# VH-VL binders against q9nrl2r1430to1533, part 264

Target 1, 104 residues: q9nrl2r1430to1533
Amino acid sequence: GGVHELSAFEQLVVELVRHDDSWPFLKLVSKIQVPDYYDIIKKPIALNIIREKVNKCEYKLASEFIDDIELMFSNCFEYNPRNTSEAKAGTRLQAFFHIQAQKL
Key: E = the ipSAE of ESMFold2; O = the ipSAE of OpenDDE; V2 = 0.75 times the mean of E and O plus 0.25 times the DockQ between their complexes.

## First folded at step 19 (VH-VL)

Design dd17 (framework fv_iluzanebart; at its last look DockQ between E and O 0.66; V2 from the best seeds 0.76)
Fold by OpenDDE, look of step 19:
Structure dd17 (fold): chain C 104 residues (1-104), chain A 124 residues (1-124), chain B 107 residues (1-107)
Amino acid sequence: as target 1 above (104 residues)
Amino acid sequence: EVQLVQSGAEVKKPGESLKISCKGSGYTFEDHWIGWVRQMPGKGLEWMGMIYPGDSDTWYSPSFQGQVTISADKSISTAYLQWSSLKASDTAMYFCARQTFDFKSGYIEYFDYWGQGTLVTVSS
Amino acid sequence: EIVMTQSPATLSVSPGERATLSCRASQSVSSYLAWFQQKPGQAPRLLIYDASTRATGIPARFSGSGSGTEFTLTISSLQPEDFAVYYCQQYDDWPYTFGQGTKVDIK
């Protein structure tokens, strides 16, 4: 991707990535490490993918961007029990996202 | 344009240390795995390992575990492959490669762009 | 590790002829199979991924097929520039592994 002026989407992604609770979401879950993940999660997504879409201007509406972020969290909560570190991190990051998304 | 540019050829002696580099550009470096592949003279390709610069998650092939160290500095979009003590048998071409992903198809782990290679020659 | 075996070791084909390269996996790799072309003194170049999807910029004469343990790379009409070594590579399991390569010579 080219160099672009930091948009609201770009900035939000940067903030999400830099958040302490972003670790479960930085990249796609490894099929090798979690063999059953993609049997359960049919629309995998992660922050790196979302950032790529932002960089390629694939989001025409804020709702599209938000949908992908929510999908990312939905996948986490679908696969990970509530008491897992991943789910707990997701809960916190999602709360952060919801606050920041009000600026969109 | 996505590019991976590797450091220049190295001529070393057994026992010496070495660190070679692979600099990525034209994409968000921290968002893609960078892999290292060895190709000994006249031989095939061997995966050594890979690193995700975003969190420094690193995987080694069993045959290379403990033999080399893979690292990355995302601040300068650079991945590294290093030896603490080279052997003559380390003489080879070393390639770095970027793993891509497809946000349409989901899980993808193929490597689409490659560095030009770094020739490492270790001899007494 | 998953062992990838390519055949033949060397394939001599005249320009304009079809070249068929085989790759076998020691266990199923589903469709997580890529083909690379490597010319002397150059880095490998991705040709096919997901067993049958042609990479961007790759000529239509290159095609991949197969799934599970048996895969094929086909060059429908060999061009002079297709002289190279071709590698298959699985990315279904770690460590990722390459076949030993098939050298394509131009008659």
Scores: ipSAE 0.860, ipTM 0.941, lowest interface PAE 0.5, mean pLDDT 95
Fold by ESMFold2, look of step 19:
Structure dd17 (fold): chain C 104 residues (1-104), chain A 124 residues (1-124), chain B 107 residues (1-107)
Amino acid sequence: as target 1 above (104 residues)
Amino acid sequence: EVQLVQSGAEVKKPGESLKISCKGSGYTFEDHWIGWVRQMPGKGLEWMGMIYPGDSDTWYSPSFQGQVTISADKSISTAYLQWSSLKASDTAMYFCARQTFDFKSGYIEYFDYWGQGTLVTVSS
Amino acid sequence: EIVMTQSPATLSVSPGERATLSCRASQSVSSYLAWFQQKPGQAPRLLIYDASTRATGIPARFSGSGSGTEFTLTISSLQPEDFAVYYCQQYDDWPYTFGQGTKVDIK
């Protein structure tokens, strides 16, 4: 809700995209390059989709926005073993998100 | 309003280089794939390749791999299609197109906005 | 790469009548199929994506159907402005490929 929260969502997404560990999350995983991904992950999401939803005012509650961000990380940890570069990046970016989200 | 504005028509000779552009506005440029489509005179549409400006991930159709360079500069919201040495057979209309996503599905991406086209004429 | 074959090459239809355009894929593309309209001197315009979903602002007379390898675009009551070339395009696998087009002439 409200204009102030939507501006905060926009700012937070920008900060996530700028973070060095955003690279696994910028866009949807390619079903062509990773054919089994969508057999495992049924609710795909990425930062570009989240930003477009913010820009189109699709989030009515802060919880909806937070849920999409957490879904993004959950998908990463579900698909990728913990020792992978993707999972390590997800862990660091999620920690950054939790710190920044306190400002909402 | 989402817009893709392409650079103007070009008249070139074989062997010359060329870089044409596609400038996006009204959306977050780096968040959407931009593709290039060729249409030879009187012919159908051919997919050449696409780029994700956010990370420069670039894909070429096999017929165009090594024949053109696709690039983007997200700081000025512009994608490019480039030839190092034009051929007469490169005479065509070239369109850029933007990919988007449908929020109602878990995974649907499609190309929805098109530039106006850039006519490239290569003749000796 | 996936070959998309359209038929007929040219279709002559009187205004107010139904036009039916076919598109066949050389292998299943599931529902990852789009239809485009292109008028002379213009860029293509997206009509249908996901085989059957109309793009924003597309009149209800345009409908898409099919899945797998066989797809149909139907124009239920042809209008004078519908005279154009229509392309199907698969986006299931790279490279994305277009059909060769069906030219719809208003008879």
Scores: ipSAE 0.721, ipTM 0.906, lowest interface PAE 1.2, mean pLDDT 92
ESMFold2 (binder alone), look of step 19: mean pLDDT 91; pTM 0.927

Design dd18 (framework fv_iluzanebart; at its last fold request DockQ between E and O 0.73; V2 from the best seeds 0.83)
Fold by OpenDDE, fold request of step 24:
Structure dd18 (fold): chain C 104 residues (1-104), chain A 124 residues (1-124), chain B 107 residues (1-107)
Amino acid sequence: as target 1 above (104 residues)
Amino acid sequence: EVQLVQSGAEVKKPGESLKISCKGSGYTFEDHWIGWVRQMPGKGLEWMGMIYPGDSDTWYSPSFQGQVTISADKSISTAYLQWSSLKASDTAMYFCARQTFDYKSGYLEYFDYWGQGTLVTVSS
Amino acid sequence: EIVMTQSPATLSVSPGERATLSCRASQSVSSYLAWFQQKPGQAPRLLIYDASTRATGIPARFSGSGSGTEFTLTISSLQPEDFAVYYCQQYDDWPYTFGQGTKVDIK
């Protein structure tokens, strides 16, 4: 994308990372800690990866950036039941993201 | 350019405390695990542990659990390895290393960049 | 922990010759296997990751193969700068573990 969009992506990622509910999403789930995770989640992603992609200018469209973030949340909700702390955090963070994404 | 720069050589006595550092640059420090590896004189490499600066998640190798403390200050892109009471057997070269992730090839995580090492000599 | 065993302990080869290094895991590590080169007084340098993927900047003469429990690092034509100690390392399970190393020296 353009310089302005790139900056917007960077800033949004920073805001997501700094959010109190970002903890399930900062890095990829460890297969050591969660052995069945990657049997279920086929397109794993996390904020560190998304930020890396932003830094490498791999997002040409805002929709691509948004898709990755939505994938991140989708993975969370797919793997974690609604009553888990991860899912609850994800719900809140996603809501925050949706608000911030309107600025893109 | 990704770089890990470690603090200088240390000469200590048994019983003394020590904290060595590893500063990362050229990348988003908080987004990559930093590992510590020990190499005793003339010996092989041993994983001690690793820390994710973004959330301070820290893993220790069982052999080093309780023997050292790994920490990080993401505000200055620095990871630390410290001893409360050094032993002569702690004499070794200590390396820090960055773990990267290959999201284009199955999200593999491997350690690609290493610090130059910090020599710690503990003797009476 | 997963025990990594390298062989031989020392491999003597002539410049220009092929060097073949072995690394065995006590249990399957899938392809989560890396090879490192270390020269005296230097930090380890990543050569291969994911068992067979050459790291950026690594000469084509270095290649890795294998999966599960058996792995091989091959140097097709040994160059003077290749004489060093080579380590394999698994990152399939914690704690990550290195092989004891293979020293490649001049025959």
Scores: ipSAE 0.898, ipTM 0.951, lowest interface PAE 0.5, mean pLDDT 95
Fold by ESMFold2-Fast, scan of step 21:
Structure dd18 (fold): chain C 104 residues (1-104), chain A 124 residues (1-124), chain B 107 residues (1-107)
Amino acid sequence: as target 1 above (104 residues)
Amino acid sequence: EVQLVQSGAEVKKPGESLKISCKGSGYTFEDHWIGWVRQMPGKGLEWMGMIYPGDSDTWYSPSFQGQVTISADKSISTAYLQWSSLKASDTAMYFCARQTFDYKSGYLEYFDYWGQGTLVTVSS
Amino acid sequence: EIVMTQSPATLSVSPGERATLSCRASQSVSSYLAWFQQKPGQAPRLLIYDASTRATGIPARFSGSGSGTEFTLTISSLQPEDFAVYYCQQYDDWPYTFGQGTKVDIK
């Protein structure tokens, strides 16, 4: 992306990080604490990785940025049963993301 | 550029408290684990523990659990290593190190940049 | 905890010669292994991560290989600035552990 797109991506990631429901997504799930996570999830990602990619200008298109955010939520719902605090946080944060992504 | 700058050398007596610092700059401090490593004079490197400043998640190596406290203040991009009561055996060089990502693999994490070290001497 | 053992403790090499350093893990660490260089009075410097990936700015003469329990760091043509202590470190399991170091000294 362009300069405007990169600024918009950074602002959106900052808003996601500051959201109360970001706690399951701030950093990669620990393979030490959750040993089966990487047996199930083959493309792990987290907000700190996405922010790093934004800062390194790794996203060429807005769709690539959106795909990484959606992958993060998809991983959450695949690993965590729907009634868990992780899945509930993911549902609320994803809804927030969809509203904010309209600005992109 | 990425830098970790540590506080200056300390000379203390057994039983005294001490808090040393590691200030990060040139990156988003809250997004990277900060680890602490001890090196006794003439010896190798030992992991003490690490902290994620974004949520204060803290891990200690078993040999350092209860011996030190690791903390961070993300508002000033600074991590801390603290002793309530120093011992002569705490005499060492202490390094902080930043975790980074191979973001192309997504899950590959490793420590890249290191602070210059803080020499702590504990003697009577 | 995973114990990392390096050999030899000291390696004497002439400038321009090939140096080969070994690191063994007490159990498999897959490829979650890094190599660090430490010069007297300085902080460690990352050379290699993921067993064989050279860190940014590290000269091509440094290469890493291995997986599981046996790892090697190779310096293809030792330069005067390469005389240092080298540490391997596993990051597969907590606590993260270092080898005891190999000192590369002038012959």
Scores: ipSAE 0.775, ipTM 0.914, lowest interface PAE 0.9, mean pLDDT 92
Fold by ESMFold2, fold request of step 24:
Structure dd18 (fold): chain C 104 residues (1-104), chain A 124 residues (1-124), chain B 107 residues (1-107)
Amino acid sequence: as target 1 above (104 residues)
Amino acid sequence: EVQLVQSGAEVKKPGESLKISCKGSGYTFEDHWIGWVRQMPGKGLEWMGMIYPGDSDTWYSPSFQGQVTISADKSISTAYLQWSSLKASDTAMYFCARQTFDYKSGYLEYFDYWGQGTLVTVSS
Amino acid sequence: EIVMTQSPATLSVSPGERATLSCRASQSVSSYLAWFQQKPGQAPRLLIYDASTRATGIPARFSGSGSGTEFTLTISSLQPEDFAVYYCQQYDDWPYTFGQGTKVDIK
């Protein structure tokens, strides 16, 4: 059960972090560097927070874990125009995530 | 349990190089900023800079830019503060600190754990 | 950079009494304000973050209040272990800055 899923969540986060296109998602966007980000994005999240939640066993269902990952991509596409490096990286990492998540 | 363990005290002469360390344990080291704080004898606290070990994103306070190097080796969960040429005015206590986040009440970032400090004494 | 000014520089109080420490920012820092305690020969210890949230394991006698430019740390019924230097720190803008400290001494 639950212990196997938590190990799978941890491994998936490791793979996401190691992916070349993870750079926009490793940590929260800085309000100092991007002052308007938190005016637009109301539920911020990043891979470091998701990994912390996995490590603390805070996901009760696989759907909760998947929802946080998808929120991360949704925030990227909401804030960043389609032609930006951030949005392009998000598209590629999301595609990779969907392939890896089939094993959950 | 989260711990930050710093390297031992140093007694140096002006012009010598020095690299001090801060080793984190009990958490995912690469997922948290590590900052360095100086405390000169009898004085208050000063942020020097910080690094995100996950991508080496590094920020320096303006008065320390070009004066020190902040680095990290995430494979051994260690952050570093380095001088290429020490001055007598570098005599101080140096602390490392970890930034974390409170995602239960909101996504709030703050510094929660500190190393024990490294005393650096630079004198002729 | 944002200048943090603490008052008083030294506060002499008796055990069991209430201590009130003030911190003023040169510009609004919203609620991005932390309080630290430091005893001689020790590292700083986080007491309060986000102006009013107690850090894990901090006794209820420590409370923080304020927003914008004016902040207060209150220590109700001082204990012997509370005699230390207290620093406020803003983390709204880089570089992060500390106040100069308030020393709380036994009267």
Scores: ipSAE 0.836, ipTM 0.928, lowest interface PAE 0.6, mean pLDDT 93
ESMFold2, look of step 19: ipSAE 0.734; ipTM 0.906
ESMFold2 (binder alone), look of step 19: mean pLDDT 90; pTM 0.922
OpenDDE, look of step 19: ipSAE 0.887; ipTM 0.947
ESMFold2, fold request of step 20: ipSAE 0.802, 0.807, 0.804; ipTM 0.919, 0.922, 0.918
ESMFold2 (binder alone), fold request of step 20: mean pLDDT 92, 92, 92; pTM 0.933, 0.932, 0.933
OpenDDE, fold request of step 20: ipSAE 0.896, 0.895, 0.897; ipTM 0.950, 0.949, 0.951
ESMFold2, look of step 23: ipSAE 0.772; ipTM 0.915
ESMFold2 (binder alone), look of step 23: mean pLDDT 91; pTM 0.922
OpenDDE, look of step 23: ipSAE 0.885; ipTM 0.948
ESMFold2, fold request of step 24: ipSAE 0.809, 0.835; ipTM 0.923, 0.929
ESMFold2 (binder alone), fold request of step 24: mean pLDDT 92, 92, 92; pTM 0.932, 0.934, 0.933
OpenDDE, fold request of step 24: ipSAE 0.898, 0.896; ipTM 0.950, 0.950

Design dd19 (framework fv_iluzanebart; at its last look DockQ between E and O 0.67; V2 from the best seeds 0.70)
Fold by OpenDDE, look of step 19:
Structure dd19 (fold): chain C 104 residues (1-104), chain A 124 residues (1-124), chain B 107 residues (1-107)
Amino acid sequence: as target 1 above (104 residues)
Amino acid sequence: EVQLVQSGAEVKKPGESLKISCKGSGYTFEDHWIGWVRQMPGKGLEWMGMIYPGDSDTWYSPSFQGQVTISADKSISTAYLQWSSLKASDTAMYFCARQTFDFKSGYYQYFDYWGQGTLVTVSS
Amino acid sequence: EIVMTQSPATLSVSPGERATLSCRASQSVSSYLAWFQQKPGQAPRLLIYDASTRATGIPARFSGSGSGTEFTLTISSLQPEDFAVYYCQQYDDWPYTFGQGTKVDIK
């Protein structure tokens, strides 16, 4: 893709990426680092994937975009216990997302 | 159009330091792993390591661990490969390459775009 | 690390003939296998990924097959521009590893 004015989805992704609690979500989990991850998580997704889908205009509806973001968080909470840094970061980032999503 | 453009050929002496670069364009640089591959003269390809510019997560091949440093500056869409003290045995062509992913399946995949290579010659 | 072994080291083929290149992995890499073509002074060019999918712009005469530990690159009818070195590479486990290459030259 080229440089263009950011859509609402693009802007939201940028904001999510820049958030301090985005670190568990910036990229796909490595099966090398986490060997059992993909045995548990069947629909892996991350912000880089979501951004690519946005860039490719894969989201026709806001609900589709939101579903992917929620899936991202769902995966985090499914794999990570509540007391983990990942889960805590996810909780905070999800709250942020829910606020920002009101603008969509 | 996705492009990786590497810095120019280098002629160095043993003991000198060196930092070569790989600049990406035409895509979101911070969202893709950038790898470095060595090719010694007349030899095959060797993965050295890779970095994720988005968080600077860096992986080294065991044979290159501690031998080189891979870094990135996402603000200028550039990845780096550097040596603190070159050896004659470091003489080689060095390629950078971008790893793609399947956004439908959610898996990292192959390295689809490659830089043109940087020739590093180290000799007394 | 996963060792990738290519055979033969050199394959001499006449233009228009079929070329068959082999790549073996020391352990299963599923379908996370790519084939590259490299000509002198050039960067590797991706031909096949995921064992059997042609990269964009790659002629139909190139095909990949296999899974697990045994893979094959086939050039159905060798063209003059196909004389080069071909590498297989696994991206199933780190470190990623290449085969030693097969040189396809003119018979």
Scores: ipSAE 0.893, ipTM 0.947, lowest interface PAE 0.5, mean pLDDT 95
Fold by ESMFold2, look of step 19:
Structure dd19 (fold): chain C 104 residues (1-104), chain A 124 residues (1-124), chain B 107 residues (1-107)
Amino acid sequence: as target 1 above (104 residues)
Amino acid sequence: EVQLVQSGAEVKKPGESLKISCKGSGYTFEDHWIGWVRQMPGKGLEWMGMIYPGDSDTWYSPSFQGQVTISADKSISTAYLQWSSLKASDTAMYFCARQTFDFKSGYYQYFDYWGQGTLVTVSS
Amino acid sequence: EIVMTQSPATLSVSPGERATLSCRASQSVSSYLAWFQQKPGQAPRLLIYDASTRATGIPARFSGSGSGTEFTLTISSLQPEDFAVYYCQQYDDWPYTFGQGTKVDIK
């Protein structure tokens, strides 16, 4: 059930945060450092927000949680060219996410 | 449940160093910006800077850049404000505050939870 | 830096009366505006965020309005515990800045 899924979501987000490639995703992109980011990305999301939503039981369906994680990666790939450090970190972390999600 | 507890009042002389602390509890410390606010005697509030403990990303207001050091140790849920050489004009109340999230907003920059304040008195 | 200007500096009002506090930003801050109350010897308390949303536990007599450069805090039927200093603060752009404060005094 719902309580069992919430524990799995928390475990998964903790694993993502601990991963070395989490650095582009820990918190929202700064509009000061990246002035055009919010002109391009309309549904911003980050790991700290996802963890807060898990902690407050905001996710009612597993698909909602997975959608937020995938949105986080999709935003990264939409904004960043494929050869950037951010996009490469996103590719590696997304692969890690898919592996960890299969275990749960 | 969220609580920020600051270190006690300090009485110092000009030229001395000082490091004051702000310990957070009741939440995931590394996931929230912590800011520092100065209030000089009889005056208003001013932001000094803020830090994201999760990666130590640190921002200073221009008037405080180079005047203080903001740091954090996420392993003990503690943020710090530090002077290498105090001036009499540093006499003030210093507050720490935590950024609060709203699940429905996309960019969450306001601070709801505040520490009790640390009075720093610098006199000869 | 975005300059926040509050007016008046001091309001003298009687309990039960309406208090209206103004805050002006030097450039648009959209709706990223908070109001704080501070009583002597205490930390600031968040009253309003997002220009008009009351924080948890804040009585309905506190209301905020405005967008862009002009903002208002209204205290309807002012209570004895409401005599304090009130600050507006923008969080649209770094550095975040406070207004100078409006002191609400008993008349």
Scores: ipSAE 0.539, ipTM 0.862, lowest interface PAE 2.0, mean pLDDT 90
ESMFold2 (binder alone), look of step 19: mean pLDDT 92; pTM 0.932

Design dd2 (framework fv_iluzanebart; at its last fold request DockQ between E and O 0.57; V2 from the best seeds 0.78)
Fold by ESMFold2, fold request of step 20:
Structure dd2 (fold): chain C 104 residues (1-104), chain A 124 residues (1-124), chain B 107 residues (1-107)
Amino acid sequence: as target 1 above (104 residues)
Amino acid sequence: EVQLVQSGAEVKKPGESLKISCKGSGYTFEDHWIGWVRQMPGKGLEWMGMIYPGDSDTWYSPSFQGQVTISADKSISTAYLQWSSLKASDTAMYFCARQTFDYKSGYYEYFDYWGQGTLVTVSS
Amino acid sequence: EIVMTQSPATLSVSPGERATLSCRASQSVSSYLAWFQQKPGQAPRLLIYDASTRATGIPARFSGSGSGTEFTLTISSLQPEDFAVYYCQQYDDWPYTFGQGTKVDIK
């Protein structure tokens, strides 16, 4: 990616973080608070890690960035039953992400 | 260039309040846990607590719960450690440290950058 | 709380020789173990995380090993600047805890 593409990734992460439903995704799930999480989720990721990867220019293609964001939501839906606050927040944030990602 | 810069040394009397600071720069401040570590004179290191500035999620070591307040202001990239009433036994060096993640070799979280320390002396 | 016990308390080693520091946890911490170096008047410096991974900028003479409850830090050829106190720290469970330290004296 070019300068505009990296700026777009940065802006999208900012918008995701500021969204009301970002709270399950800001940082990695604590293995202390949720002891079985890492038995189930093998490729953990969160918005703080994605932002660091953007800042370090780790994404070469928009698809790599999108894959990490979608992995984040997939992990949420894999671990959390559909009726949980986490899964509901994930559904709403993912819908918001899909709208914003059309601009990439 | 990641830096953690702590406020200067303090000389206080028992019963006085104190708030010391740790300012982070060179990274996205709100995205990393900041922890506080006490080192009493001639002694080892002990974790006091930590905060995630992005959502103010705050954890205290049990022996420090209710003894100090840990807070952060992400708008100025600063974490704080605060006492409402100092005791002579609070005389120590206090360090802040930033947690990071190694996503290239795994998803390991550990504390990699440390502030220079703030010496707090409490005596009458 | 997980108790970390280091041995020996003090280790006297000649420059160029090998130093071996031990750390034992009161229960398994898997590989969630870090080693720190602290020189007088300075902040701790991260040497090793995940039991055996060297932090960025740490010389190759520092190596860590172990898992579960028993861990070792090895300095393969002690340099004059390695005079310090070394701490192990578990980060498997909260509160995170340090060992009491091993002071490495240059003999």
Scores: ipSAE 0.810, ipTM 0.924, lowest interface PAE 0.8, mean pLDDT 93
Fold by OpenDDE, fold request of step 20:
Structure dd2 (fold): chain C 104 residues (1-104), chain A 124 residues (1-124), chain B 107 residues (1-107)
Amino acid sequence: as target 1 above (104 residues)
Amino acid sequence: EVQLVQSGAEVKKPGESLKISCKGSGYTFEDHWIGWVRQMPGKGLEWMGMIYPGDSDTWYSPSFQGQVTISADKSISTAYLQWSSLKASDTAMYFCARQTFDYKSGYYEYFDYWGQGTLVTVSS
Amino acid sequence: EIVMTQSPATLSVSPGERATLSCRASQSVSSYLAWFQQKPGQAPRLLIYDASTRATGIPARFSGSGSGTEFTLTISSLQPEDFAVYYCQQYDDWPYTFGQGTKVDIK
């Protein structure tokens, strides 16, 4: 497969995925399990999508990458009330992201 | 290149347990659903279920719920299909398949790559 | 579950002729419809996805059309290697479901 050095974006995505609070964000929400999700969230995104965009070099600027990550959190907070496990996880993961993003 | 390689043919007796595998390569394994499809001899294709290796979220078709167990080990890019007690009626070809997604729109799509299949024969 | 019904069960066509395969869904699946080709002893091969988009490497003679509940796979000029079983499959709702297949054999 070849050995490649991870870009800053790649590394950060790996760190986000491996974080204990990443579970709400690993993949897209199922319309079967959450029938009204896509009526509310119009720009769905998840870490697997973001990682694919990184792999395809879709992010030319750090700001573009950050925007997608922030969109991911925004979607979570828009759909999930503050007292939910998803929102709480999102809050913690976002805080972690903001610290790591300073290195970009 | 994306590849799914399944374990070899199995010959078993009723009542025996079995676990077959599907190994993915050429892509980020944990980021794509892996599905299992049954094809009985001379018959059509049947979805059994699928698993997301990243968190082990697993869906079963109603006909297969409780009949099989789907699992995955993302550390070795491998998905599994297993039976605790095989029946003669489990004799079939079993395929694994990868689901793709549209990274621009953020939606899951079709199953684009398939394993070569694993033949399971169960007879007394 | 959404029931997919293919017709005809068997389609006999001469080499070079046009083959038209039908797939009907019991309810709308929008354009979340794929066509697969399967030859004996082989895994299904993706031909068409999203009802009308040809998969990479698939010859131009294969085309898909339709939306909602009625879909068609067309082989404009049947080649010897095209004799096989063809399946449609919806991925709009779980469980995902296949049609029962259409066998295309030589007339």
Scores: ipSAE 0.899, ipTM 0.949, lowest interface PAE 0.5, mean pLDDT 95
ESMFold2, look of step 19: ipSAE 0.774; ipTM 0.914
ESMFold2 (binder alone), look of step 19: mean pLDDT 92; pTM 0.932
OpenDDE, look of step 19: ipSAE 0.886; ipTM 0.946
ESMFold2, fold request of step 20: ipSAE 0.804, 0.764; ipTM 0.922, 0.908
ESMFold2 (binder alone), fold request of step 20: mean pLDDT 92, 92, 92; pTM 0.934, 0.939, 0.936
OpenDDE, fold request of step 20: ipSAE 0.898, 0.895; ipTM 0.951, 0.948

